# Miniprotein binders against q9h3h3: the designs that were tried, part 231

Target 1, 235 residues: q9h3h3
Amino acid sequence: EDGFTAEHLAAEAMAADMDPWLVFDARTTPATELDAWLAKYPPSQVTRYGDPGSPNSEPVGWIAVYGQGYSPNSGDVQGLQAAWEALQTSGRPITPGTLRQLAITHHVLSGKWLMHLAPGFKLDHAWAGIARAVVEGQLQVAKVSPRAKEGGRQVICVYTDDFTDRLGVLEADSAIRAAGIKCLLTYKPDVYTYLGIYRANRWHLCPTLYESRFQLGGSARGSRVLDRANNVELT
Key: E = the ipSAE of ESMFold2; O = the ipSAE of OpenDDE; V2 = 0.75 times the mean of E and O plus 0.25 times the DockQ between their complexes.

## First folded at step 16 (miniprotein)

Design PO22
Fold by ESMFold2-Fast, scan of step 16:
Structure PO22 (fold): chain B 235 residues (1-235), chain A 105 residues (1-105)
Amino acid sequence: as target 1 above (235 residues)
Amino acid sequence: TEDEVRKQFEELIKRFEKAMELVEYLLELAEKAAKNGDTIKARIILYIAEELAEQARKIIEELKKLAEETGNEEFKRMAEEAKRIIEEAEKRLKEVKEKVKEALS
């Protein structure tokens, strides 16, 4: 109702990216240490700016888990942003296809499944499931926001390497569901994030490419995945 | 009614003020990112600020329309004040954008 919630959350995410992260890196840390690390740093208790009564005394931007095969590749984001600025001045129509082409040209292909949960046991349990899936190799990388001073919902982001690889995006959804997650998931390509595009934008673009809803007893997959742009069910 | 129109106007003013506060926060954040050498993040933040300024401009157009429809002199003055505020914010936005462009080269 207040509007600008997405923009405010985006601003907070940008600020969080610039602060220190708590990372469990499965490339260098034995998987046997994960449960103790999760118990030490539950996201409902880790505070955004630190507090003597929390697990952290210093600011924490994100709590992240890197999989054994994780190899970060953001592509040429500077080139993408330069091309975006040129596109805006060119007068050429801006469409989802245009942004997809810019992303491919500059190799900015990553994307993420997003879920928003209130602080508490349900959030901590969901994060633990996701973290275990990452360490076991079913997902590549994930992060969760710490608890904000005002409370509010926290976000879990589960990344995939290539938003144009539909199979890979759907496999990530399946792994999230297999981890016991039942809440609504939405998928956003990072190209929209790098260009500052959120739900309300002057180009009327929908930055959410997919939506996943949990289903009981219907499908062995456990979820229905919808292509938001084409309104086509992919499962 | 007169009371309903006034409530609409006041709600638009509050929304405009929230947008301007967020723009100021984003500009501070963009300068912090630029100072840290993260020009990619600085540009993302500036894109968000630009979009908010565009949305704030639309709010001002709604305020102006409401002021014209009612002939209310106080509404006209408040809409003109909002216009001054956004023009100042747009000037600062342009200044920060130039600083980021300089850091890119």
Scores: ipSAE 0.719, ipTM 0.873, lowest interface PAE 1.0, mean pLDDT 89

Design PO23
Fold by ESMFold2-Fast, scan of step 16:
Structure PO23 (fold): chain B 235 residues (1-235), chain A 105 residues (1-105)
Amino acid sequence: as target 1 above (235 residues)
Amino acid sequence: TEDEVRKQFEELIKRFEKAMELVEYLLELAERSAKNGDTIKARIILYIAEELAEQARKIIEELKKLAEETGNEEFKRMAEEAKRIIEEAEKRLKEVKEKVKEALS
């Protein structure tokens, strides 16, 4: 790792969670208002800490869209974290299978497809496509980071309810591709996020379970998805 | 050669300093999260800080090895300074962990 980039980005994401969010909530807002909202808050222009020249004068942590059927369920995260601390103290082996079982036991099943894009038209276009898919019901929930003061790539997170439901994870990938997204996607279960596991960890765990690559003229689904743990193609 | 070893040592020191700066930021963030009643987030932040401290310890092991192999007194002094810094950071990490445990109760 260059300079703890993953850990630094994780720290910034945690800080962003604590600041106000800009939310389009399809449970309470008519879908007809989405295009105006997207035009008002393009993620390449919304600044992390506010600026007179941007759409926001005050800090914004995340820009999010909630689908009509969105019902947040994080599971028993407190129980998960307590069990994780006990496991580390026990000295027992820590493997991907161990974390999977802890996640299942505590019902911490959500996960997300991640894409990183530079600020600009492509980011705003990708986010608009994802947001429409969420409001139309092809995806459940998504969020995108605002523009950092230092610049750099922004992240779009597209959530699924159950990382152990491979078909559901693949269906979300298909919906992302159908929205016109062509960049690399990686999938991370929230259990790794809740346990603070990133690329450089002492257990040598790969926190990313799947990779999705756009394929031109190949398959009907528009992408090839790789299971990184088993190094096998799922599509 | 000697110049290559010096550059390697200096890069390790810079990497160590970046890790320590990030640990300090994370500890402040964990305290803020706990004060806001978000103990789940505070624990996540502390897990990240613990991993960074572990990585910083490995950097110190590399610094000490290079200092011992070269017999360079300046390298030895810098490695000892780095060890002092991480000990202070680990003490702060323990203190913040105690505050978060108190907030959980």
Scores: ipSAE 0.720, ipTM 0.868, lowest interface PAE 1.0, mean pLDDT 89

Design PO24
Fold by ESMFold2-Fast, scan of step 16:
Structure PO24 (fold): chain B 235 residues (1-235), chain A 105 residues (1-105)
Amino acid sequence: as target 1 above (235 residues)
Amino acid sequence: TEDEVRKQFEELIKRFEKAMELVEYLLELAERAAKRGDTIKARIILYIAEELAEQARKIIEELKKLAEETGNEEFKRMAEEAKRIIEEAEKRLKEVKEKVKEALS
């Protein structure tokens, strides 16, 4: 089970993207309906492929909450992928800097904070906190994976608009902490996702830019953030 | 010992089989994405499959090395079968990649 885990998770995420989503869209749905929606669709009970006795009888890829101000902008992903293929055939060095440049050139700037939690009360409580932060406008958009077969952790993804905006990325971390989240968080720009770059890649790239640890004895907003790609503490 | 070498060989075979199962799954997903007109997602899936195929090639190199060092004919046969499997997968990968390029045009 531990071989090719990142690639397997990536494959499952791609499959999940193509299956139906359960969405609470605050742009069209009153915030007063959120608590009932969260009670109906706790991520620990929603099953990936549907099950009699779960909240869903049909497959669910993702459970998502869109904020009132959410306006998706994926940039020019087609152009990014074409440029990536050209870069690979050029023989020019492939570094974190070159990927950052391609992302900026093609306006593929979104990214996400990731947290992995076992199915159960703690996952459902964490997701409810994140969902409320999204609906209240402290975060823009988030999603959580449904329950897979035995033993699997579930992932909560909290998106930001621009991975090059350090202040925005750090403010999202603060909002996650303020929602009561204390587990390890890692941040991944979507450019790496669009290029199929995961842990084991031939260019030895670290697709995770930041990691956040809850500060022991700190406030709910207190965390230490490491710039993992450059191995520098960001207070 | 020979017992430990057989365990190493079996572990490599298991890793190879897992990689090939995942490549086949990814190729099916890529075709599904392409048929839906989602060429962006199809290309992501193909990039992942390409990385896995390269990792599987490295496993085959290790299998062949162990077969050579031990002189074990069973290991040599299994390594050659693995080579055939990866070559078929690489051919299919190329075919799906060309379908995606055609959809882009």
Scores: ipSAE 0.758, ipTM 0.885, lowest interface PAE 0.7, mean pLDDT 89

Design PO25
Fold by ESMFold2-Fast, scan of step 16:
Structure PO25 (fold): chain B 235 residues (1-235), chain A 105 residues (1-105)
Amino acid sequence: as target 1 above (235 residues)
Amino acid sequence: TEDEVRKQFEELIKRFEKAMELVEYLLELAERAAKKGDTIKARIILYIAEELAEQARKIIEELKKLAEETGNEEFKRMAEEAKRIIEEAEKRLKEVKEKVKEALS
């Protein structure tokens, strides 16, 4: 019974994708320039639609950092969407396993770790840590939302290339934790995003595949990762 | 009580209106994406709009149930108006979906 917050955030993310991005591209820009770029564009101060008092006067959809090895591969998203529409009309059961098979068949394998933080020092510090990990090669690519007109939490998305590769997903979690991030992380395969599946969908699918919680002081890894689909700890 | 039922009905109407405003916003975004040639994004936006329309339809069923149980003629009128609004939104959703499909061919 929420106020459609997830759907509203999804709509804003789609709108943001269509506006200009601020990008630090480590494939073409020296790593030594990163600190100056981060100081110029702290996400808590970059405004979504531009403001004379902010770092930007024009709209910004996303602030992103591309790693040296970043090579976008979305797979066959058009084929995925066509197959999804056919599946809905076929009357066959729609389950997490069915979506996983559609994703594999169409090579739509990317996914992302998500974290939500309020505008301020902690957000900017977390983003700087993530951005450095991307430029240093510990992570592949990441983006963060700018500050919305009404405020509210901002999101950092850290992408991996294959959600079926458990080791790769866990390595990304470890790199995020090594960057000093202690908040809750959730992992969502992009197949759910491409099919518009969020909370409270008619198929009762959970788009969150993994969940990571920081463990205080006791573990060398710094986190507990849960496979939410199978209720199995990947400790 | 009657006062509690009225508040419940008003909350459902507010939730329905919020869903319809978001559907309208999404349909405008889908057309913008389609015009830019981004049929993948247009489809994503339409899928979100379809799910919101489904949620709005469930709200209407709850509104109709409350109107029938209370016999309140004003509740009945409001539920019928909500039904008109969702039917128009569903028609527009179908039109935008067909436009996107044409861009894919």
Scores: ipSAE 0.767, ipTM 0.883, lowest interface PAE 0.8, mean pLDDT 89

Design PO26
Fold by ESMFold2-Fast, scan of step 16:
Parts: sequence; structure tokens; C-alpha cells
Structure PO26 (fold): chain B 235 residues (1-235), chain A 105 residues (1-105)
Amino acid sequence: as target 1 above (235 residues)
Amino acid sequence: TEDEVRKQFEELIKRFEKAMELVEYLLELAERAAKAGDTIKARIILYIAEELAEQARKIIEELKKLAEETGNEEFKRMAEEAKRIIEEAEKRLKEVKEKVKEALS
């Protein structure tokens, strides 16, 4: 039983957004400095609220890498939220299609691949691979959570511009796999995040659109991607 | 059995308490976001708090059902206390929502 785990993690993510971030910004920092930055701030060692024994003495919300071409465009989130509130008071059915249309209308199109890993070498190695892919231009932007006070798994988020662009979402999955990532990945459109929709919601909406599982086949590496919304295997 | 029902009731109370702790934490975060001028984030936080309050209401319905089915006076009192707690939390949630709404206008 989940004991509000998704809602608790969401609350922690909102709090983390409001605390300082450690950012490697490839738009202004030479790529040659990335390896030193990754060595200085391994996510398994960076503590959420600061610790004299860690790389940080002060709170850190997120550790992020911005690609050279990164240009944030969240769309009209205020308009999306206003329309969402109006929809709820209207009494009209709330369905996945309704949310998709709301997102398109307000240009709130970004989404992210999520992976959860325990603190340690595998997490730090995975993050380093993702960070290099971002700086090299195969991914646009990514972030990873710091180590929580009570422990537990950390999350790496890899963002894409448009959750309705299936090919773009799949290309990001391929880039993540090419970086050496073999764990389960799930894809969530940011529209669900902006509307506070998580696993246990009153509308029975599934905020996860895609699920990716690593598969090694033939002379190539690939993954099996399931479209959770339509229950269709894409690969 | 009576021990099994007591265990179930206690687990529901713990779950309710967890939900209420999260709601209070979220309301504090929503005010912090609003003070920073981040009305988008404040609204996200309030949406999560509203969903938790709905889930807590369902826990109260389960507590109430167990109290009625068992006729246990202590269960009835605990369910009434939980109801009062959530009503105060819902009132606080409404107040914070109005504060955020005012910041938007």
C-alpha cells in the first residue's frame, strides 16, 4: 500500500524546486569543465539539506544540466490552470483526451523520462552518462534529486519538448539507452505535473504515457516501449 | 475478529494522520510559493493538497463504517475527532486558495 508516497514525493519535488539548484549550463560553460563538475557534485553525495561532510553545506533542491540549445518554453501554464479549474466546475467529463487537448491549446507540451535509482555508484554513473549526452546535444536538459535525509531512491528526469511528438519521445529514450541506462523508464507529460495529478487521483487518469524496458537483441541494442494510454507496443 | 478490526482501524488512523501531515506541509509550501510570487507553483501545491483532502475524506468514511458496524464507542469518538480535524484542514485550504487567488488578481 503506498501511504501517499506519490503525493509525498510530489510535495518534496515542489519544495526542491524552490531551493537553490546546482546547474551545469552548457550555454555559458565549456564542455571541458563537465567532468570536474560531475566529480565535485555526485548526486549520491549531495545532500538535500546540506551537511558539512557532503559537497554542500547548504540546501540543494536539484542538480541539473542544461544543453547548449536549451530554451525553456513552458507554454501558457497560467491559462492551462485557469482552464483546468473551469473544467472541474463545469461538470464535463475529465478524460486523458480532455487533458491532452487542454495541453495542446495552451502549448504546455514538455514531458520527461523518469528513472529511480538507489544512492551509490550506479546512480552517479547513470547521471554522468545522461549529463554528457545533454552537453553533447543528444538530450536537451536533465536533473537529478539530491540524497534525501531519510534515504531512499533518487530520481533522474530527462526532458523532451513535446509529449505529442512520439518520434521525439522515442529518440530521447534511444539516447538514454545509448548512454548506458538499462533500468525501467517511465514518461510523464508536464501537463499532469502542472495540474497536480499523480497515481491516486479522483479522475482515474494515468499520468504515465510511456514505459520503456531495456532489451538486447541481434547486433543492436534497443528497448521495448509501451504506450500506456492506448495499451499499444511501439517497439 | 475484534483484534483484526482494531488493527484495521488503527492502520486507517495512521494513514489519515499521514495525509493530514502532508496537507499541512503542502499548505505551508503553497504560502511560501505565493510569497515568492510563484502563483503557478502555489496552484500546483494546492491541487495536490485538495487531492489528499479527498483521499482523507475516504479514510474517514471507512472509519465511520467500522465504527457503525462494530458499535464500538471508542471507534465512534475517534472517527468524530478525525472528521473535525479534516474540516479544519479544509477550512485552512480554502483560506490559502483565496490568498493565492487574490495574488493572481
Scores: ipSAE 0.756, ipTM 0.883, lowest interface PAE 0.8, mean pLDDT 89

Design PO27
Fold by ESMFold2-Fast, scan of step 16:
Structure PO27 (fold): chain B 235 residues (1-235), chain A 105 residues (1-105)
Amino acid sequence: as target 1 above (235 residues)
Amino acid sequence: TEDEVRKQFEELIKRFEKAMELVEYLLELAERAAKHGDTIKARIILYIAEELAEQARKIIEELKKLAEETGNEEFKRMAEEAKRIIEEAEKRLKEVKEKVKEALS
């Protein structure tokens, strides 16, 4: 068993961040142009490194939609990283509570719902639903990975402003479900991303805080959300 | 069995080689990020590389354990080669960390 899939995916995401993005920015582009943009750039057809046969001839790192009210606020990431390095050098215990406090102190509060889907119609349909929710104001910002050269599932990331605001996290989940998404969702605070913490870390931290499963059961509720760390149902 | 131990050893070598390839890729990405002034991204990439190097060190510990338990000279030589490779990678990791630190200040 080879492992390192989390680190490999993280490396790919870092490289993708540094390549050009295809962006629909609702702050500067009329909402009426979204459907044409989605038809031009379906994520199952946009290739990571470009191909004359795809919608893009040049590399694309991410395909993103920014809401009209989107105002990037990453907080003090430099201060967070400096504090993290000092903490490691100090020999003090590194726990989920420690990372939460570092995040709060440095205002690095954003996080994201993640969903993984195979390339194809369902991915493109899910992304279109998410993109419309962003442009209509039910979500703030989202991005999706292009099709990798090696194939495999693609990821849709739906961001929220504050991972400590459970109501806001749940509202984003509800908007995702209202867009017709039925797959498993997991939620990761960006503090873990900025510190390079993935599932196989030396501190045995679980970087995924919430899990959402589609459930219709006996009610109209679209999902059941679990707090993974405390094993508590939130819905 | 001896065949199963050899299979375990070969799987560990394969995992180690994959880890080293990924570390090389990450170091190249970190240098590119730093060159473009993105010290935040460079530090994230270096944190991932450091975690991967530590995982590779654990693989080497397992390789050495297997070599000792079997008394196999071939396994011992392969474990020593892996140790040499990771020492060089750790040296390069330190060099890139210093470059990023200099770019930060």
Scores: ipSAE 0.742, ipTM 0.879, lowest interface PAE 0.8, mean pLDDT 88

Design PO28
Fold by ESMFold2-Fast, scan of step 16:
Structure PO28 (fold): chain B 235 residues (1-235), chain A 105 residues (1-105)
Amino acid sequence: as target 1 above (235 residues)
Amino acid sequence: TEDEVRKQFEELIKRFEKAMELVEYLLELAERAAKNGDAIKARIILYIAEELAEQARKIIEELKKLAEETGNEEFKRMAEEAKRIIEEAEKRLKEVKEKVKEALS
């Protein structure tokens, strides 16, 4: 009914990217400092635009944790965007396969698992678990949005370095589950983000590749992973 | 069913208005990204704005169809006003794209 919630959230994320970030960088900061940092900056209390009554007086776009081995490689995003504009002009079919080829050609391979949680204890607990997994080396990098002025759910993004490496994407899901996360997760390659592709696009592309649902019981992975594009279970 | 048609028309207008508000916000963000020298982010924002404008055009086609089917003169006027608004937004989008291009080169 509302129609454009994904595009609104994307616009807010673009604005947040341009504001200062609160970062715990395990490459330069001892792991022993993490618990104090998490206590100082719980995402349910950090305000998007600053408030003297919150942990921050100045605007914060994102709260992030970088792992000790984290080495960002975004690839040739400018080349990707130029190729995307050429592809649209060419009349060639625009499919998940053609976008995958563009991403590989320009080395734009990163992607992320997304989870949306209401502000509160569960969000802060989930973020703390993810942050510890990053510092301990089970995950590479993660970020969480601060609390918006109007409220609403906050997002945790857990990045992987290669969306074409299915095993690596599934290993990240397992690490998230091992951290105690039970909510719905969806996976989006950054190529879709860099090209501004969201739910309602003219090419009818599904912007998420995978969906992970927590499975009750004793399965080794703790979740069911579905291939969204093909509607096929990957378990 | 007459109430259902009016509700459908009003929902389409509401959806169109939300798209136009978001386009305006995105154009402001694209200019900010360009002033920061961030070509990649400016282009992402413009791609989202272009998709919203395309969706808004489709909403206008649905509004025109309902206005034609009902013969309702108020619906016709509202559809024509929506067309004027999208044309203005498309001109602004083109202007911002040129401004971004100039700022980045």
Scores: ipSAE 0.768, ipTM 0.884, lowest interface PAE 0.8, mean pLDDT 89

Design PO29 (at its last look DockQ between E and O 0.89; V2 from the best seeds 0.84)
Fold by ESMFold2, look of step 17:
Structure PO29 (fold): chain B 235 residues (1-235), chain A 105 residues (1-105)
Amino acid sequence: as target 1 above (235 residues)
Amino acid sequence: TEDEVRKQFEELIKRFEKAMELVEYLLELAERAAKNGDVIKARIILYIAEELAEQARKIIEELKKLAEETGNEEFKRMAEEAKRIIEEAEKRLKEVKEKVKEALS
């Protein structure tokens, strides 16, 4: 509205990152406890700041599930940030190839599939399916935003470990669809997040690398994935 | 007409004010991240604040252009006040960047 929607959302995400998280960690918690945890903390009922009557009495930034095989490795983010700052003071041009090379050089290769859903049963059902896929090992880690005061859409993030590994990214898309997800998915490499680069950026970079659309005229498990940078379908 | 230009000028001022409110909020978040020892997060937040400050500078250039084209002294005074506000915010932004850099040393 005011032209700063992306920046407002980014600021709230940064604030949420620093507040407490509700985490189901399959590395330390038996898988048989997942269903009870999901029933206790549905994302449409967990409130950002702990409203009366919600399952949480304190603020919650994110609700997350860590898979048994999740091995976190952010790479050399501090080196990435230092190199980025040096490039900007150099006056050299910034292109999508610049960002890709920085990510590769510093091994900051993770990324995420994103989906946006309104609060309610559809969101809670989608999250439960994703969470089960994570605990069962088809996905590595996912998080979902809690219910905001304004009552807007919530986001589910499903992480992958290497955005340059197209097969791995497509396998994650397939696992998401197998969990019954039919909405639009967009994929963003984490390098953009670590450098504070969002949709309305001065370089006109496109942080969305892929889009996935559920294939309505084909197999119920199929999807059509578009490479946004090259306008090429990946299947 | 002068009425159309006045509406455009007032809309730009409102956008500038919203941008500056967000910059101030981001600087508070960056200081919080730095106090928690999360320098990576502090840098992300500062990158967002820097880009937003640059956008606010562009709004000031539009305000100055409209003030010059109309010869309106009220518009000129408001554009100069906006310039003073962003110069103070940029000074604070530099100070917060130095705090984050010092936390590494």
Scores: ipSAE 0.804, ipTM 0.891, lowest interface PAE 0.7, mean pLDDT 89
Fold by ESMFold2-Fast, scan of step 16:
Structure PO29 (fold): chain B 235 residues (1-235), chain A 105 residues (1-105)
Amino acid sequence: as target 1 above (235 residues)
Amino acid sequence: TEDEVRKQFEELIKRFEKAMELVEYLLELAERAAKNGDVIKARIILYIAEELAEQARKIIEELKKLAEETGNEEFKRMAEEAKRIIEEAEKRLKEVKEKVKEALS
């Protein structure tokens, strides 16, 4: 409400990226070990900066699960950032289409579904469902923030390889819903993250491309997905 | 009323202070990312800091306008102090940005 919440959350996410991560890597760890790992590191109890009373005594930036087929490819982020700086000094219009083209040119295609949940049993249950979907191959990779010092909502991020692949983005939404998730989901391409574009940007860009809302009693999909830029329902 | 204008001025000062605290935090994070060799992350952090500095400049312009409209000498002094603070922050931002550029090459 004080006007800088998105920027503060972005700063915290950047700091978290630089601290150690707790990772369950299904490429090297048997799936049978997941339940014990989830019981040892529930995100509502893992503390951001460590606490003798929590599962961790040292700082933890993120808790992550990598799928068996996970193959990270961030593309040419340095080239993307150089092109972005050149674009800003050129005086040319900065539009969603321009950023999409920059992302494609530099192969910076990943994106993520985001959900925000209060610390507690519902968060831990949601994360367990997402983690199992990743290990079972329905999702590729996911991470969740640890508990902040003063509490507040935690975020679960579920990544997809290509934000321009609408089918792939929708399949990830379906897998999230199949895991029992009923909260609001929003989808953000990583190109916006790499360029430092958040809610209050000078170019009036909306970095969120899609919204997914749970549909109670739905027979087919379990959710309604909206393309925010075009105001078109995709489901 | 004068009380309403004072409250508006105090809210703008509070917002400015929060923006400057966040810019300072971001500059420290950018320096840490650069020292770790993570130039990509340093640039992201600097982009966020640049956006905040831009927003803080707009707050300064609002503070100046209120000080001029009211003729309040206290408001004028506080607006000048805020201007000094943002100028120092912008200088530090430029210095960190140059260090990151040097690390790129």
Scores: ipSAE 0.768, ipTM 0.889, lowest interface PAE 0.7, mean pLDDT 89
Fold by OpenDDE base, look of step 17:
Parts: structure tokens; C-alpha cells; sequence
Structure PO29 (fold): chain B 235 residues (1-235), chain A 105 residues (1-105)
């Protein structure tokens, strides 16, 4: 991995955010149509730029599923960004606690579990499980990146409303595990995304708050969740 | 060895070029976001670009150090060229940042 892989992926994500999305909205579409929609737009076959022979002829930024209880509330992101710029200018120390307080102050509390999977059946099956969990109300919203021309791993993002609600974050992990997902999961608050903070930042901030590893047998949750900031297991 | 130092210098140049390529791409994306009225996204993109520019500056300092330690005139010229490239990119970054600020007013 070259030293700028995270920034490259971030740039590609920003570009994708500006292109049209394929969305299944459970608020307006019957749940009975989900299987047909999943069959029509499997993430491993949907291409970023609408390649010949793909299900999409036009560029697609993301494939997303919205649950019945989904309400887009990003808080005061503009105010957050302004406060962040002012903080940098002040020369005051910047810590994970600083970012948490900024997020709370501006009500920018959303976060996401992330998983990276190679294109193929396993990805499509994982996405189908997540999409079903969203439509059934176990999760609120999820998205998956389309297939890149060069290939590579695709990312599934499963959102939670509040990264400060540890129970809510853990419940989402449990729902993901119940959907049959066994890969490594990382949880990142959106505040870090909104401020352009990635792994190799000048403040040495880690945008990953939690890590979930699948556990074979024993735990009721089917995973071990690590608090990365405190290096403590939560489960 | 001289060969090892040369290899290190070339690796730094390659990393610098990758960083600058990303900065240029991010600037294009920021302008697009601004034109679309998505100021929040434009700011995010600019924050990433600013961080990459800072990393590129650190690479230039390492390039300069290696050039000075070896006394290699070719390395000095390449480090100076890298400095010109980053200065131009930072100028463009500032211009795009001002456009985004104007869109917020």
C-alpha cells in the first residue's frame, strides 16, 4: 500500500458522492420488491462508470438502502467546519476529546461501520443480508460502493445515528453479524470525514473508534469489539 | 551506499509525484463541488488537499536534506523543482479556498 491509499480512496468517495445513487427506499417502496432490486443491481456487477454489459449504463456513485426509520440528520456540519478552522488558527491542542466535543456541540453525531470485500458472490451476499436488515428495521441505512474499473475491494458502510451511544454502535455490530458478516469491521464517526481527517493526519488522530472481529462460538454477540482509543474490549 | 541514497531519493520523488497528482485531482473535485453548491463537500476535499500538501512539503524537506548530504547537483535541481511544483499547487489551493468562502457568504 502506498502512503496515500487512504487519501486516494477518500477522493474517490468524494467523487462518487457527486454522482447519481441507486437507492432502495423502504419508506416509499414495498419490502417485497427488495429481492428483485438486489437481483437487478448486485454490487459486484454495478460499475462505477456504467461500463458496457453492466446493469447500469450511467455512472453510479453508491448503491444505498434506506430503512423505514431513516431520517437524514447531519447536524450543523457547516458550523462544525467553521469551528474546526477557528480551532486550527488558535493553535490550541487538538485531541480526540476535542473532536468529540465539536461533534456534540454541532450535533454531528453520525458514524458508520465499514467493511471491505472483494467483488463477487460473497460481497453480493453480504450486501443482500445488510439490505434486508435495513428494510426489516434492524439497521437504519447502508450503502455500498460499485465495482471499480480496476477492480479492488468494495466498501459497505452501515450507519448509526450517534457514535457516542456505545450501545447503539454495539447493536449495529450485532445486527451486521446476525446478517452473516464475518469480516473485520471498523467504526468511524462522520465528524472525522467532514473534517478531512484520515489515518495519516498531522494531529495523529485515529478516525477509527472501534474494531469488531468475528468470534467463532461462545459470545452471544458473535464478535469482539475493541475500543481503539482506550485499547479495551467492550464485549 | 551511493546507490542506496539514489534509490531513496527516487522513492521520495515518486511519493511526491503521487501526492501532487492527488492534490490536483482534489482541486478539480473541489471546484466541481463548489459549482454544484455543495460547499460542505468542497471544504472536505480542500481539507484533504491541504493535508496532502503538508505531507508533500515534508517530502521536499527530506529531498533537500539528501541533496545537501550528498552534494549531488542533480538532486538539488530536482528538490528545487519539487518546491516550485508545491508552491504553485498551494497558490491554486488558496484560490479555490477563497472561491468556496465566497460561496458561503
Amino acid sequence: as target 1 above (235 residues)
Amino acid sequence: TEDEVRKQFEELIKRFEKAMELVEYLLELAERAAKNGDVIKARIILYIAEELAEQARKIIEELKKLAEETGNEEFKRMAEEAKRIIEEAEKRLKEVKEKVKEALS
Scores: ipSAE 0.845, ipTM 0.921, lowest interface PAE 0.5, mean pLDDT 93
ESMFold2 (binder alone), look of step 17: mean pLDDT 84; pTM 0.814

